# Designs tried in a protein design chat: VH-VL binders against G-type lectin S-receptor-like serine/threonine-protein kinase SD3-1 (SD31). Part 13

Target 1, 127 residues: G-type lectin S-receptor-like serine/threonine-protein kinase SD3-1 (SD31), of Arabidopsis thaliana (Mouse-ear cress) (p93756r25to151)
Amino acid sequence: EIQLGSKLVVGENTLWVSNNGDFALGFFNPPGLLNRFSIGIWFNSNSIPYDQRKVVWVAGAGVVVSDNSSYFELTRNGELVLFDSLLGVPVWNSKTNRFSVSSALLRDDGNLVLLKDREEIVWQSFG
Key: E = the ipSAE of ESMFold2; O = the ipSAE of OpenDDE; V2 = 0.75 times the mean of E and O plus 0.25 times the DockQ between their complexes.

## First folded at step 4 (VH-VL)

Design x19 (framework fv_gevokizumab)
Fold by ESMFold2-Fast, scan of step 4:
Structure x19 (fold): chain C 127 residues (1-127), chain A 123 residues (1-123), chain B 107 residues (1-107)
Amino acid sequence: as target 1 above (127 residues)
Amino acid sequence: QVQLQESGPGLVKPSQTLSLTCSFSGGSISSGGYYVGWIRQPSGKGLEWLAYIYYSGSTYYNPSLKSRLTISKDTSKNQVSLKITSVTAADTAVYFCARDEGYSYGYSPFDYWGQGTLVTVSS
Amino acid sequence: DIQMTQSTSSLSASVGDRVTITCRASQSISRYLSWYQQKPGKAVKLLIYAASSLQSGVPSRFSGSGSGTDYTLTISSLQQEDFATYFCQQGYSTPWTFGQGTKLEIK
């Protein structure tokens, strides 16, 4: 489980990974864009060459952030926020501050979910 | 800043095992999303990729050399090592270690390289 | 394996020249191509990735282009420090393969 306050920062080699290791969530550089990063989920497999990996979900339908300490955070009020540090504004938000989110989980099927009381799905990336 | 530094024996005799070490500073070899690899270059010739290791420990080898190669990492020493068995004069080359930022959406550039270490295979 | 071929092993040029180095893949590599610079006694340096993306800290006189099987590295106005050997590399499929190199020499 991903705890409240957990953060991924552009330029760090950190990922959120599913329990079986099959899916990873992290920053990637979309093709053709210099110093622009999206947050996404991809199948994280040793049997698939790195150069052939496909992103299966992106936050905000492909919004991008700069590389100057931009971050993706599960905030302490229960929101997933993609923050552009150069612009000083959030570019995407799950808008789940009313849902009593206790944690997040990247499921073994690649679906990122936000949980209430560590059990109830109150938001999901695939819906 | 990330820096890579190779070390090797300089001279190794034919039929012996060549051992190379890459020392990593400015970051952990176990940080998520990168590969550390070995590339070599014989005098006056082009570059040949040998092997890489992913941050998770998964290994990948050039198929033409796979039976002779072992890549490994020592997280406590922040080092990646390569062993080449049964060396011949054809293994005489400058050996480089290099990093690939694995999360760059399938664009696998080697963005940081060491300075290289010369290995001569001679009796 | 994907074979990478650079059209020439050597090019002669003068400071101020526009220089183009070409690279051909034996099959389509979908712009999974990087360009490197190698100077004697120095570490290899990444110049271009994803066929056309300039690496941070690389001068803007360097540019890359191409798609499918054919790719080019261009130096718009050659400087003294640019005399070096240049290599292309495909990142489309393992094993990673490099071109044979093009040595840029003083004319």
Scores: ipSAE 0.000, ipTM 0.508, lowest interface PAE 16.1, mean pLDDT 83

Design x20 (framework fv_gevokizumab)
Fold by ESMFold2-Fast, scan of step 4:
Structure x20 (fold): chain C 127 residues (1-127), chain A 123 residues (1-123), chain B 107 residues (1-107)
Amino acid sequence: as target 1 above (127 residues)
Amino acid sequence: QVQLQESGPGLVKPSQTLSLTCSFSGGSISSGGYYVGWIRQPSGKGLEWLAYIYYSGSTYYNPSLKSRLTISKDTSKNQVSLKITSVTAADTAVYFCARDEGYSWYGSPFDYWGQGTLVTVSS
Amino acid sequence: DIQMTQSTSSLSASVGDRVTITCRASQSISRYLSWYQQKPGKAVKLLIYAASSLQSGVPSRFSGSGSGTDYTLTISSLQQEDFATYFCQQGYSTPWTFGQGTKLEIK
């Protein structure tokens, strides 16, 4: 379970992982884009090198951040935000500030969900 | 060295279940983190992705067909199978199985494909 | 779903020609694009992945370029064996989607 206020930072190489470890959510460098990073979910197998793991979802349809201090955060008001620290602006947002989000969960099927009362799905990455 | 070979019924009646099998040689479906999928092509039309299975057993389906699709694997036979329920004439197509080497930073390139098996839905 | 459109379904060319096939995505796919070659009765072949990376064993006359929504496959000097149908595919988000195909025909 991912608590409100949790964040991933481009420079830290940290991940949110599903309970069984099959999926990870983190930053990656899209092919051909120098010093630019997207947030995505990929199949997280120990038998596949990190840089070769398959991406199954990406936030914001090609949106990127350009600085190692940029971050992806589940904010205390219940939004997933991708923030470009160099530009000082959010470049993508889940728009869930009124959904009473209590936590997030990267499910074992790779679906990132936002939960109300730790049980009700109010937003999901897969459509 | 890796080769994929599809097999299917050739002809199936409307409303019945279509069963397809993909056989692997020269490699294992349970090693190296390979992803195996099914893709179909109606005569004279484009390619449509149907389903994926990862070496861990996790499955993914095209949302437009999800309620009718079941993908599974048999590691002992080195096979991946797809079932499509309640078939209609719209399911008439060449069905391919294909492997994805798992280029996570590069999307879903299918690096090896079978030759395809034609399935006709007709009475 | 992301829609992939190839601007022409058929293109006529002669051996030795420089051929360009285009592919457009309904939204930015950040270079998560592959190109495939299909010949009648044969297995589909991966030519290019990540918009511009040449697959092992594919002749150097094939190249890919593009970014954002617009992508191109180029064959610098067409050979007899290159008459085939070419498909683009986005690997940016599921479901994976293909262009309708461009059939390269003898002029």
Scores: ipSAE 0.006, ipTM 0.527, lowest interface PAE 10.4, mean pLDDT 83

Design x21 (framework fv_gevokizumab)
Fold by ESMFold2-Fast, scan of step 4:
Structure x21 (fold): chain C 127 residues (1-127), chain A 124 residues (1-124), chain B 107 residues (1-107)
Amino acid sequence: as target 1 above (127 residues)
Amino acid sequence: QVQLQESGPGLVKPSQTLSLTCSFSGGSISSGGYYVGWIRQPSGKGLEWLAYIYYSGSTYYNPSLKSRLTISKDTSKNQVSLKITSVTAADTAVYFCARDEGYDYVWGSPFDYWGQGTLVTVSS
Amino acid sequence: DIQMTQSTSSLSASVGDRVTITCRASQSISRYLSWYQQKPGKAVKLLIYAASSLQSGVPSRFSGSGSGTDYTLTISSLQQEDFATYFCQQGYSTPWTFGQGTKLEIK
């Protein structure tokens, strides 16, 4: 489970992972773009070479941020925010600040969910 | 060819501040996507990661040592520096600087280039 | 913190041997593992990243394998220049942590 305030920063090689390790959420460099990063979920299976791991979801239909301290955060008010630090603006937001989000979970099926009271799904990546 | 070279005082007294410098050549510390970090190794022991600085200036510290560590960079000199306050004999080690190409989370933070290391002895 | 344990601190071998060095993580690290070589007086060298990817310029006799918590570095035919200390490192979660090292010694 991912706690409020948890943050991923471009280039940090930190990941949010499913309980069984089959899926990872993190930054990646989209093909053909130099120094631009998207946030996504990919099949992180130990049996699949890294260059063959398919991205199953991207935030904001593939919106990108600069590599200058940009970040993806589960904010303390319950939003997932993709923030471009060079521009100083969020480029994508889940807009879940009124949903009483208590935590996030990257499920073993690759679905990122936001939970109310640690049990009720109030937002999901596959929606 | 990217090269990193450490320099330090060699000897520092207990309770003082240890200052180390890493000089970067064959590339700029202002170039996108690189982390430069510090790793130390006490005699006959394993490697311990201390701190990272991203080319943007963002800093990351080993939580066990964070209160004593400051990592910084000087882009005009192409240098990364580490300060350790209130040193004790436990800080006696070879100190390495190393680079990580932090473009993609899939790669697991490999340190692809290392300096030769600089020995620091904490002794009265 | 994730603890990295190498099964032995030293290993004896002869030139031409197939050598394996093992590394265990205290929790699953999903193949976010690198292997390094350290020789006295020389810079530390990255050999393998992402558990099995060979770093550019590293001889093909080096290979990595493993998943979950258990990982192996293999040298298929040991050469004289391979006598060194080898370290594993997890890149799955901060703080980055290393194994204690395995010194490969002449038999």
Scores: ipSAE 0.007, ipTM 0.537, lowest interface PAE 11.4, mean pLDDT 83

Design x22 (framework fv_gevokizumab)
Fold by ESMFold2-Fast, scan of step 4:
Structure x22 (fold): chain C 127 residues (1-127), chain A 124 residues (1-124), chain B 107 residues (1-107)
Amino acid sequence: as target 1 above (127 residues)
Amino acid sequence: QVQLQESGPGLVKPSQTLSLTCSFSGGSISSGGYYVGWIRQPSGKGLEWLAYIYYSGSTYYNPSLKSRLTISKDTSKNQVSLKITSVTAADTAVYFCARDEGYSGYYGSPFDYWGQGTLVTVSS
Amino acid sequence: DIQMTQSTSSLSASVGDRVTITCRASQSIYRYLSWYQQKPGKAVKLLIYAASSLQSGVPSRFSGSGSGTDYTLTISSLQQEDFATYFCQQGYSTPWTFGQGTKLEIK
């Protein structure tokens, strides 16, 4: 599980990974953009070459941030926030601050969920 | 076809600053969404990553060495440079520049092209 | 930091042999592992990324496998040009770290 306060930072190339390793969540550079990163989930399978993998979910339908220490965080108040360090503002937010979020989990099916009492799903990336 | 080539002093004295340059050909350091970095190898030993610079100018350092390292780029010369301050005999190594091709965390930062390496000896 | 350990520093083999080189991470790296070949007087070469994906231009006799903490590079039928030192590298978490290397020598 992902605990409150956990953060991913552009350029550190660290990931949140599902328990069985089948899915990864992290920053990626969308094709054709010079200095822009999105946060997304992709299928992390050894049977698919990396150059043929596809991102299966993107926060904010493709919202981007700058390279300069921008980050994705599960905040203390239970929100997923994508922060643009160049603009100095969040550009995307899960808006879950009233949902009593205790943790996040990237499930083995690729669904990112926010959990209440570490068990009840109160928000999810899938529709 | 991308090629990287290192240059630096063959010999540098203890306590001085070591300056290394990586020249990039067959492509531009200001496009393509890749990282260019430095890796070193002491004689008969393993590889140690030192620093990266992204094409945008953002820099990333090995935390164990960060206080002594400065990586920079000169887009007009198509070069990436590394400076290491206060060198000692422990800095004697072959220094490589290398490129990381990928989408930040998407590909796990493989180094797809390397220079030939330049030997630096720290000795009086 | 994640530590990468290759169990053997040196391995002797003959042309035509099946060779395996192993690499162990101090924690799960979820297959974000690359293999490199280093020959005296030549540039270091990426062979495999993401544990099992063959880099363009690398001969099909090279393959990678593994998951979690344990990874293997296999050369199915060793050729003369394959005598080299092989390194693994984790790309899961900074700082990037390499194994100590396995030198493949003529038997």
Scores: ipSAE 0.014, ipTM 0.648, lowest interface PAE 7.7, mean pLDDT 84

Design x27 (from g04c with heavy chain S58Y S60D; framework fv_gevokizumab; at its last look DockQ between E and O 0.04; V2 from the best seeds 0.00; counts 0 for: pae E 10.3 > 2, placed apart)
Fold by OpenDDE, look of step 5:
Structure x27 (fold): chain C 127 residues (1-127), chain A 122 residues (1-122), chain B 107 residues (1-107)
Amino acid sequence: as target 1 above (127 residues)
Amino acid sequence: QVQLQESGPGLVKPSQTLSLTCSFSGGSISSGGYYVGWIRQPSGKGLEWLAHIYYSGYTDYNPSLKSRLTISKDTSKNQVSLKITSVTAADTAVYFCARDEGYDYGSPFDYWGQGTLVTVSS
Amino acid sequence: DIQMTQSTSSLSASVGDRVTITCRASQSISRYLSWYQQKPGKAVKLLIYAASSLQSGVPSRFSGSGSGTDYTLTISSLQQEDFATYFCQQGYSTPWTFGQGTKLEIK
């Protein structure tokens, strides 16, 4: 379970991982791009090279951020926010502040869900 | 390598349910792969994604057809199935099953079947 | 839904020719673009994924390029076995969508 206020930062190689370890959420370099990062979910397997991992979801419409300590956060307000530190602005937002989000969970099927009262799915990456 | 083979009724009457089966050889549905999907192609037209089922069992459907589609898998038979209810002439197409191996970026289908023609006619 | 457009439905060429096929997305798909080859009576074949990555076993004469909304498949020197229909597919978001295809015919 991912707590409100949790943050992933470019360059820190931190990930949110599903309970069974099959999926991970974190920053990655989109194909053909260096020193630019997207936030996404991929199939997590030791048998798959890092640069060939199966990315199953990407936040936003192909949004990228710089490598200047940009971050992806589950805010206290219950929103997923991708922030570009170089630009000094949020570049993607789940727009879920009105859903009373209490936590997030990367499920074992790769679906990232935002939960109300730690139970009700109010937002999800799939579907 | 994994080979996929579609099977279907060939001919279906309007309003009936179309049942399709994708059989695997050279591999197991439970070993390797990320998802198996169904795609169809009407004669002379482009391809249309219908649905896919992940290795975890999670399913996803084309929103335009979701109410009529059911995708499932049978690990014991090494098969993936698709059901389409209330078919019409618009459902006449070649139906393909395809598999994503999950070792590449994005959502490409690495392996395809040869397809099976289904005609909806009274 | 994201629309994929291949403006050229058919193209005539000769063996040895350099051939380019274009694909345009209605919105940026961040290089989540694949190219396929389709021949009658045969299984569809994946050629390119991630806009420019060559699928294993595919001849090096095939290449992909592009970003944002515009993508191109290139065959550097067309071979006899390359006459087929080629189509693009976006894998950025569901529903997955395909271009209408470009049929490459012998001149």
Scores: ipSAE 0.006, ipTM 0.637, lowest interface PAE 9.4, mean pLDDT 89
Fold by ESMFold2, look of step 5:
Structure x27 (fold): chain C 127 residues (1-127), chain A 122 residues (1-122), chain B 107 residues (1-107)
Amino acid sequence: as target 1 above (127 residues)
Amino acid sequence: QVQLQESGPGLVKPSQTLSLTCSFSGGSISSGGYYVGWIRQPSGKGLEWLAHIYYSGYTDYNPSLKSRLTISKDTSKNQVSLKITSVTAADTAVYFCARDEGYDYGSPFDYWGQGTLVTVSS
Amino acid sequence: DIQMTQSTSSLSASVGDRVTITCRASQSISRYLSWYQQKPGKAVKLLIYAASSLQSGVPSRFSGSGSGTDYTLTISSLQQEDFATYFCQQGYSTPWTFGQGTKLEIK
């Protein structure tokens, strides 16, 4: 499970990974966009080269942040936030601060979900 | 109750710059989690997305028109503006502004203005 | 760009009929699909988002379904106020794109 306050940062090469390891959520560099990054979910396999991986979800429908210390955070108020550190502003959020989110989970089907009481899904990345 | 209202010049000559303004009431353009977008509809035609701006100031543009478009916001006036340079008759359309909920399940535009007609003619 | 196609441009129906309007994407859009209603002289109205979620204030006779590339809007029992033009829109990747519209007319 992903706890409130958890953060992924551009350049630190860290990922949120599903329990069975099949899916990863992290920053990637979209094709044709130098030094720009999106946050997304992809099928996680060592046999698939980085430039051939299939991204199944992208936060903010392809919104990008700079390669400075931009980050993606599950805030302590239960909101997923994508923050561009060069611009000093958030560029996307999940709008879940009123849903009593207690944690997040990247499921083994590749769906990122936000949970109330660690069990009730109150938001999801895709259907 | 969020309401959007477009305003524009009505008539613009070819090669000039078209300027449009979207005014918000019943809500703030600085509220987190929403985009404001511009969509146009030529007479009897379908809808074409032009650009959007996030409350943070982040922007994105339709690449077919990107070189001619500028979207901006003025939070003190609660307004979003769109400029289109070097207009031609092909830019004649009804222009809508709309609030975009972002990626949240398909980037739905949940509130639209009534639209403003802009005609490009000599 | 993702092309959205509504193969039927016009459809005639009577009050009380069940109608289905279809929309096809040129690639999978993972249910990032919205439906809109447009009437002359009125603001465009969001009906359905995320393929099947009903927008607040929209009557329950409207429903959406589909996945991958193929999506439908269904009106289970037409009312007089439902005669309008309906558009689909993908929100999978920019540029956001719309179907060409399906005009629903009184028969």
Scores: ipSAE 0.006, ipTM 0.610, lowest interface PAE 10.3, mean pLDDT 85
Fold by ESMFold2-Fast, scan of step 4:
Structure x27 (fold): chain C 127 residues (1-127), chain A 122 residues (1-122), chain B 107 residues (1-107)
Amino acid sequence: as target 1 above (127 residues)
Amino acid sequence: QVQLQESGPGLVKPSQTLSLTCSFSGGSISSGGYYVGWIRQPSGKGLEWLAHIYYSGYTDYNPSLKSRLTISKDTSKNQVSLKITSVTAADTAVYFCARDEGYDYGSPFDYWGQGTLVTVSS
Amino acid sequence: DIQMTQSTSSLSASVGDRVTITCRASQSISRYLSWYQQKPGKAVKLLIYAASSLQSGVPSRFSGSGSGTDYTLTISSLQQEDFATYFCQQGYSTPWTFGQGTKLEIK
């Protein structure tokens, strides 16, 4: 379970992983782009080389951030925010501050969900 | 273009259930990214948010009042309703429904109804 | 809950004055702040959202500023029609909360 305030930073190479380990959420470099990063979810298998992974979801239809200090955060107000630290602006936001989000969960089926009272799905990546 | 109009009983006795209706015209409560909320204002006092209902059907409530509140929508009638159970004199207020664009920072209520006065008295 | 405090419940001013109304949040609200105007017998009107963005149709004499916990609404040259009660609201997290209101009165 991903708690409010949890953050992924491009330069830290950190991941959010589903309970069974089958899916990972993190930054990746989109094909053909140098020094540009997107946030996505992929099947996290030891049998699949990193450069051949299949991304099953990408935030904001593939918006990119441009430096190693950029981050993806579940903010204290319950929003998923992709922040470009070089530009100093959010490039994508789930806009879920109205939903009383208590946590996020990357489900074993690869769906990232935002939960109210740790139970009710109020937003989902595959929606 | 878009208008919200509240309707209510005007007078409710203590311990009864207060039912309010917000009628939406010029747009559908089920389309787009907007939300409908209820806000109240006791005479000479400030504004208190009560509840929201989202275009998708999700609901959110003020925690201090949640056990007494039910917000619902009827898409066929283009209406949003709020029920408040076990009312007391403290529930005497002007009740507003308001639209939230759902896109911008800070939940801007960009269009408000005129308000309906509810007095809780025997 | 995030508490919103306006420094005064009433403020006296004259037409032509520069007026400032202040609002403080009990914690940082990252500029998720709106300002509203309420006149007796009239619907509440949104003036400013996102701390500094002017709502369409609102006169340019209104402006908002601030960040973190401290926010200000400014009316650069007060008009007769501006005598009203002004409320701030945080939209950072539910429950949405409003300041107690500042009533702008004729001096």
Scores: ipSAE 0.369, ipTM 0.796, lowest interface PAE 3.1, mean pLDDT 87
ESMFold2 (binder alone), look of step 5: mean pLDDT 91; pTM 0.935

Design x28 (from g04c with heavy chain G27F I29L S58N S60Y, light chain S28D S30Y; framework fv_gevokizumab)
Fold by ESMFold2-Fast, scan of step 4:
Structure x28 (fold): chain C 127 residues (1-127), chain A 122 residues (1-122), chain B 107 residues (1-107)
Amino acid sequence: as target 1 above (127 residues)
Amino acid sequence: QVQLQESGPGLVKPSQTLSLTCSFSGFSLSSGGYYVGWIRQPSGKGLEWLAHIYYSGNTYYNPSLKSRLTISKDTSKNQVSLKITSVTAADTAVYFCARDEGYDYGSPFDYWGQGTLVTVSS
Amino acid sequence: DIQMTQSTSSLSASVGDRVTITCRASQDIYRYLSWYQQKPGKAVKLLIYAASSLQSGVPSRFSGSGSGTDYTLTISSLQQEDFATYFCQQGYSTPWTFGQGTKLEIK
């Protein structure tokens, strides 16, 4: 489980990974967009070449941030926020502040879920 | 064929700036999603990652050394350069450049240069 | 930072032996583990990535296994050209860190 306050920063090249390791959530540079980064989930298989990576979800239908200090955070009030540090603004938000979120989980099927009381799904990446 | 080759000064005096160049062929840092990075190895010791540069120009640094490091690229010349300021005897090492396919595969360094020895001595 | 420890700095073996080299991470690295071969005067060579995936062009006698914190490189039938130093590397979290290396020496 991903705890409230957990953060991914573009420049740190860190990932949130499903329990079995089959899926990863992290930043990537979309093709054709120099110095711009999206947050997404992909099937985490070493048999798939990097350029053939299957991205199964992207935040905000592919919104981007501008620099290596930008971040994706599960905030203490229970929101997923993508923050552009160069521009100083959030570019995407899950808008789950009223849902009593206790944690997040990247499931073994690639679905990112926000949980109430660590059990009830109150938001999910699969629409 | 992918090839990388380091070049450096061989000998640098303490407190000076060390400049290294990596020249490569068989791929580009203008497309393809590759990183090129620098790793060093002091005599008889382990490998230490220093810095990466992504094809987009984004840079990543080892936090313990970040204030002394600058990585840059010249895409038209297929070169990546590293500068280390205020060198000491602890910076004496063989310096390698290497290609990395990306963090989603655990940043495997799939091709390396042969390394260039840098000695910091008065 | 994640610390990588190889159980021995040197190991003696003979041609034809089955050789195992072990690597332990200070925390779970979710199989983001690569193995490298280093020979004097030659470029470092990637052998295994993602704990068990064989790099293209690497002989099938090399294999990797492991999960969590414990990982192993195996050479099923050691050949003369395999006498070298072997390093593990974690790619789960920056800074990327390496084991201290295990030198395979002729018995």
Scores: ipSAE 0.006, ipTM 0.556, lowest interface PAE 13.1, mean pLDDT 85

Design x29 (from g04a with heavy chain G27F G33D Y105F, light chain S30Y; framework fv_gevokizumab)
Fold by ESMFold2-Fast, scan of step 4:
Structure x29 (fold): chain C 127 residues (1-127), chain A 122 residues (1-122), chain B 107 residues (1-107)
Amino acid sequence: as target 1 above (127 residues)
Amino acid sequence: QVQLQESGPGLVKPSQTLSLTCSFSGFSISSGDYYVGWIRQPSGKGLEWLAYIYYSGSTYYNPSLKSRLTISKDTSKNQVSLKITSVTAADTAVYFCARDEGYSFGSPFDYWGQGTLVTVSS
Amino acid sequence: DIQMTQSTSSLSASVGDRVTITCRASQSIYRYLSWYQQKPGKAVKLLIYAASSLQSGVPSRFSGSGSGTDYTLTISSLQQEDFATYFCQQGYSTPWTFGQGTKLEIK
């Protein structure tokens, strides 16, 4: 379970992981782009067939950030925000600030969900 | 800093079980940052990935060898172990343990042990 | 399984040379590629990951490039310590597979 205020920063090499370890969410360098980073979810398992072995979701259809201090945050007001620290602007957000988000969860099926009262799904990456 | 060190029997008889242990320091597998696994290299030949294990206990195997492989961990001792059953001369190789940096796509092995030679001979 | 082929198993060069080592995948691997250096009696060392990202602590004379099926490791000015075997690895599809290695030898 990912708490409000949790942050992933480009260059810190940390990730949010599903309970069974089969999926990871983190920064990656998209194919063909130098010094550009996206947020995505990927299969973290060698048992997965070839045609399913890749990044399965990316924020904002693959928007990128270009700074080692850029970050992905579950903000205290309940939004997922991808912030480009070099440009000083958010490049993507979930727009969930009105939904009373209490936490996030990367589910064992790879779906990132935002939860109200730690139970009700109010936003999801597979949506 | 980060170090991994393999240990093994050196010599094992055909048809027996080969047991290898990787002891590491400078990092932990108590959280989701790393996988630890095994790669081997026969003399004068290329590298072959065998297996890795995650902090959750999830295990991943090379499909060609999966029926003969068991990978396990002892998180409190900072150890990852591999067993290979029914060994033959084809299992003669240097065995490496290595850490996989899971936060980067491409499953890079960022730190490796020195390797331990295992010879399968009667 | 994805086959990884390095165009040569050995390459001769002199200190100061610009050296290129190539790696070809049997199918597109979308830059899920790492480069390693192996010296006798030493631990294998990661040089490049994600096709072009330089591993921390690796000298800037090493660089990686490529996309799709074709990838290259370049050493811009070869040093004495760079004589070693280099191999590529794809991380796109399991099982993870390595090229056969390119041994860089003194000319």
Scores: ipSAE 0.006, ipTM 0.533, lowest interface PAE 14.2, mean pLDDT 83

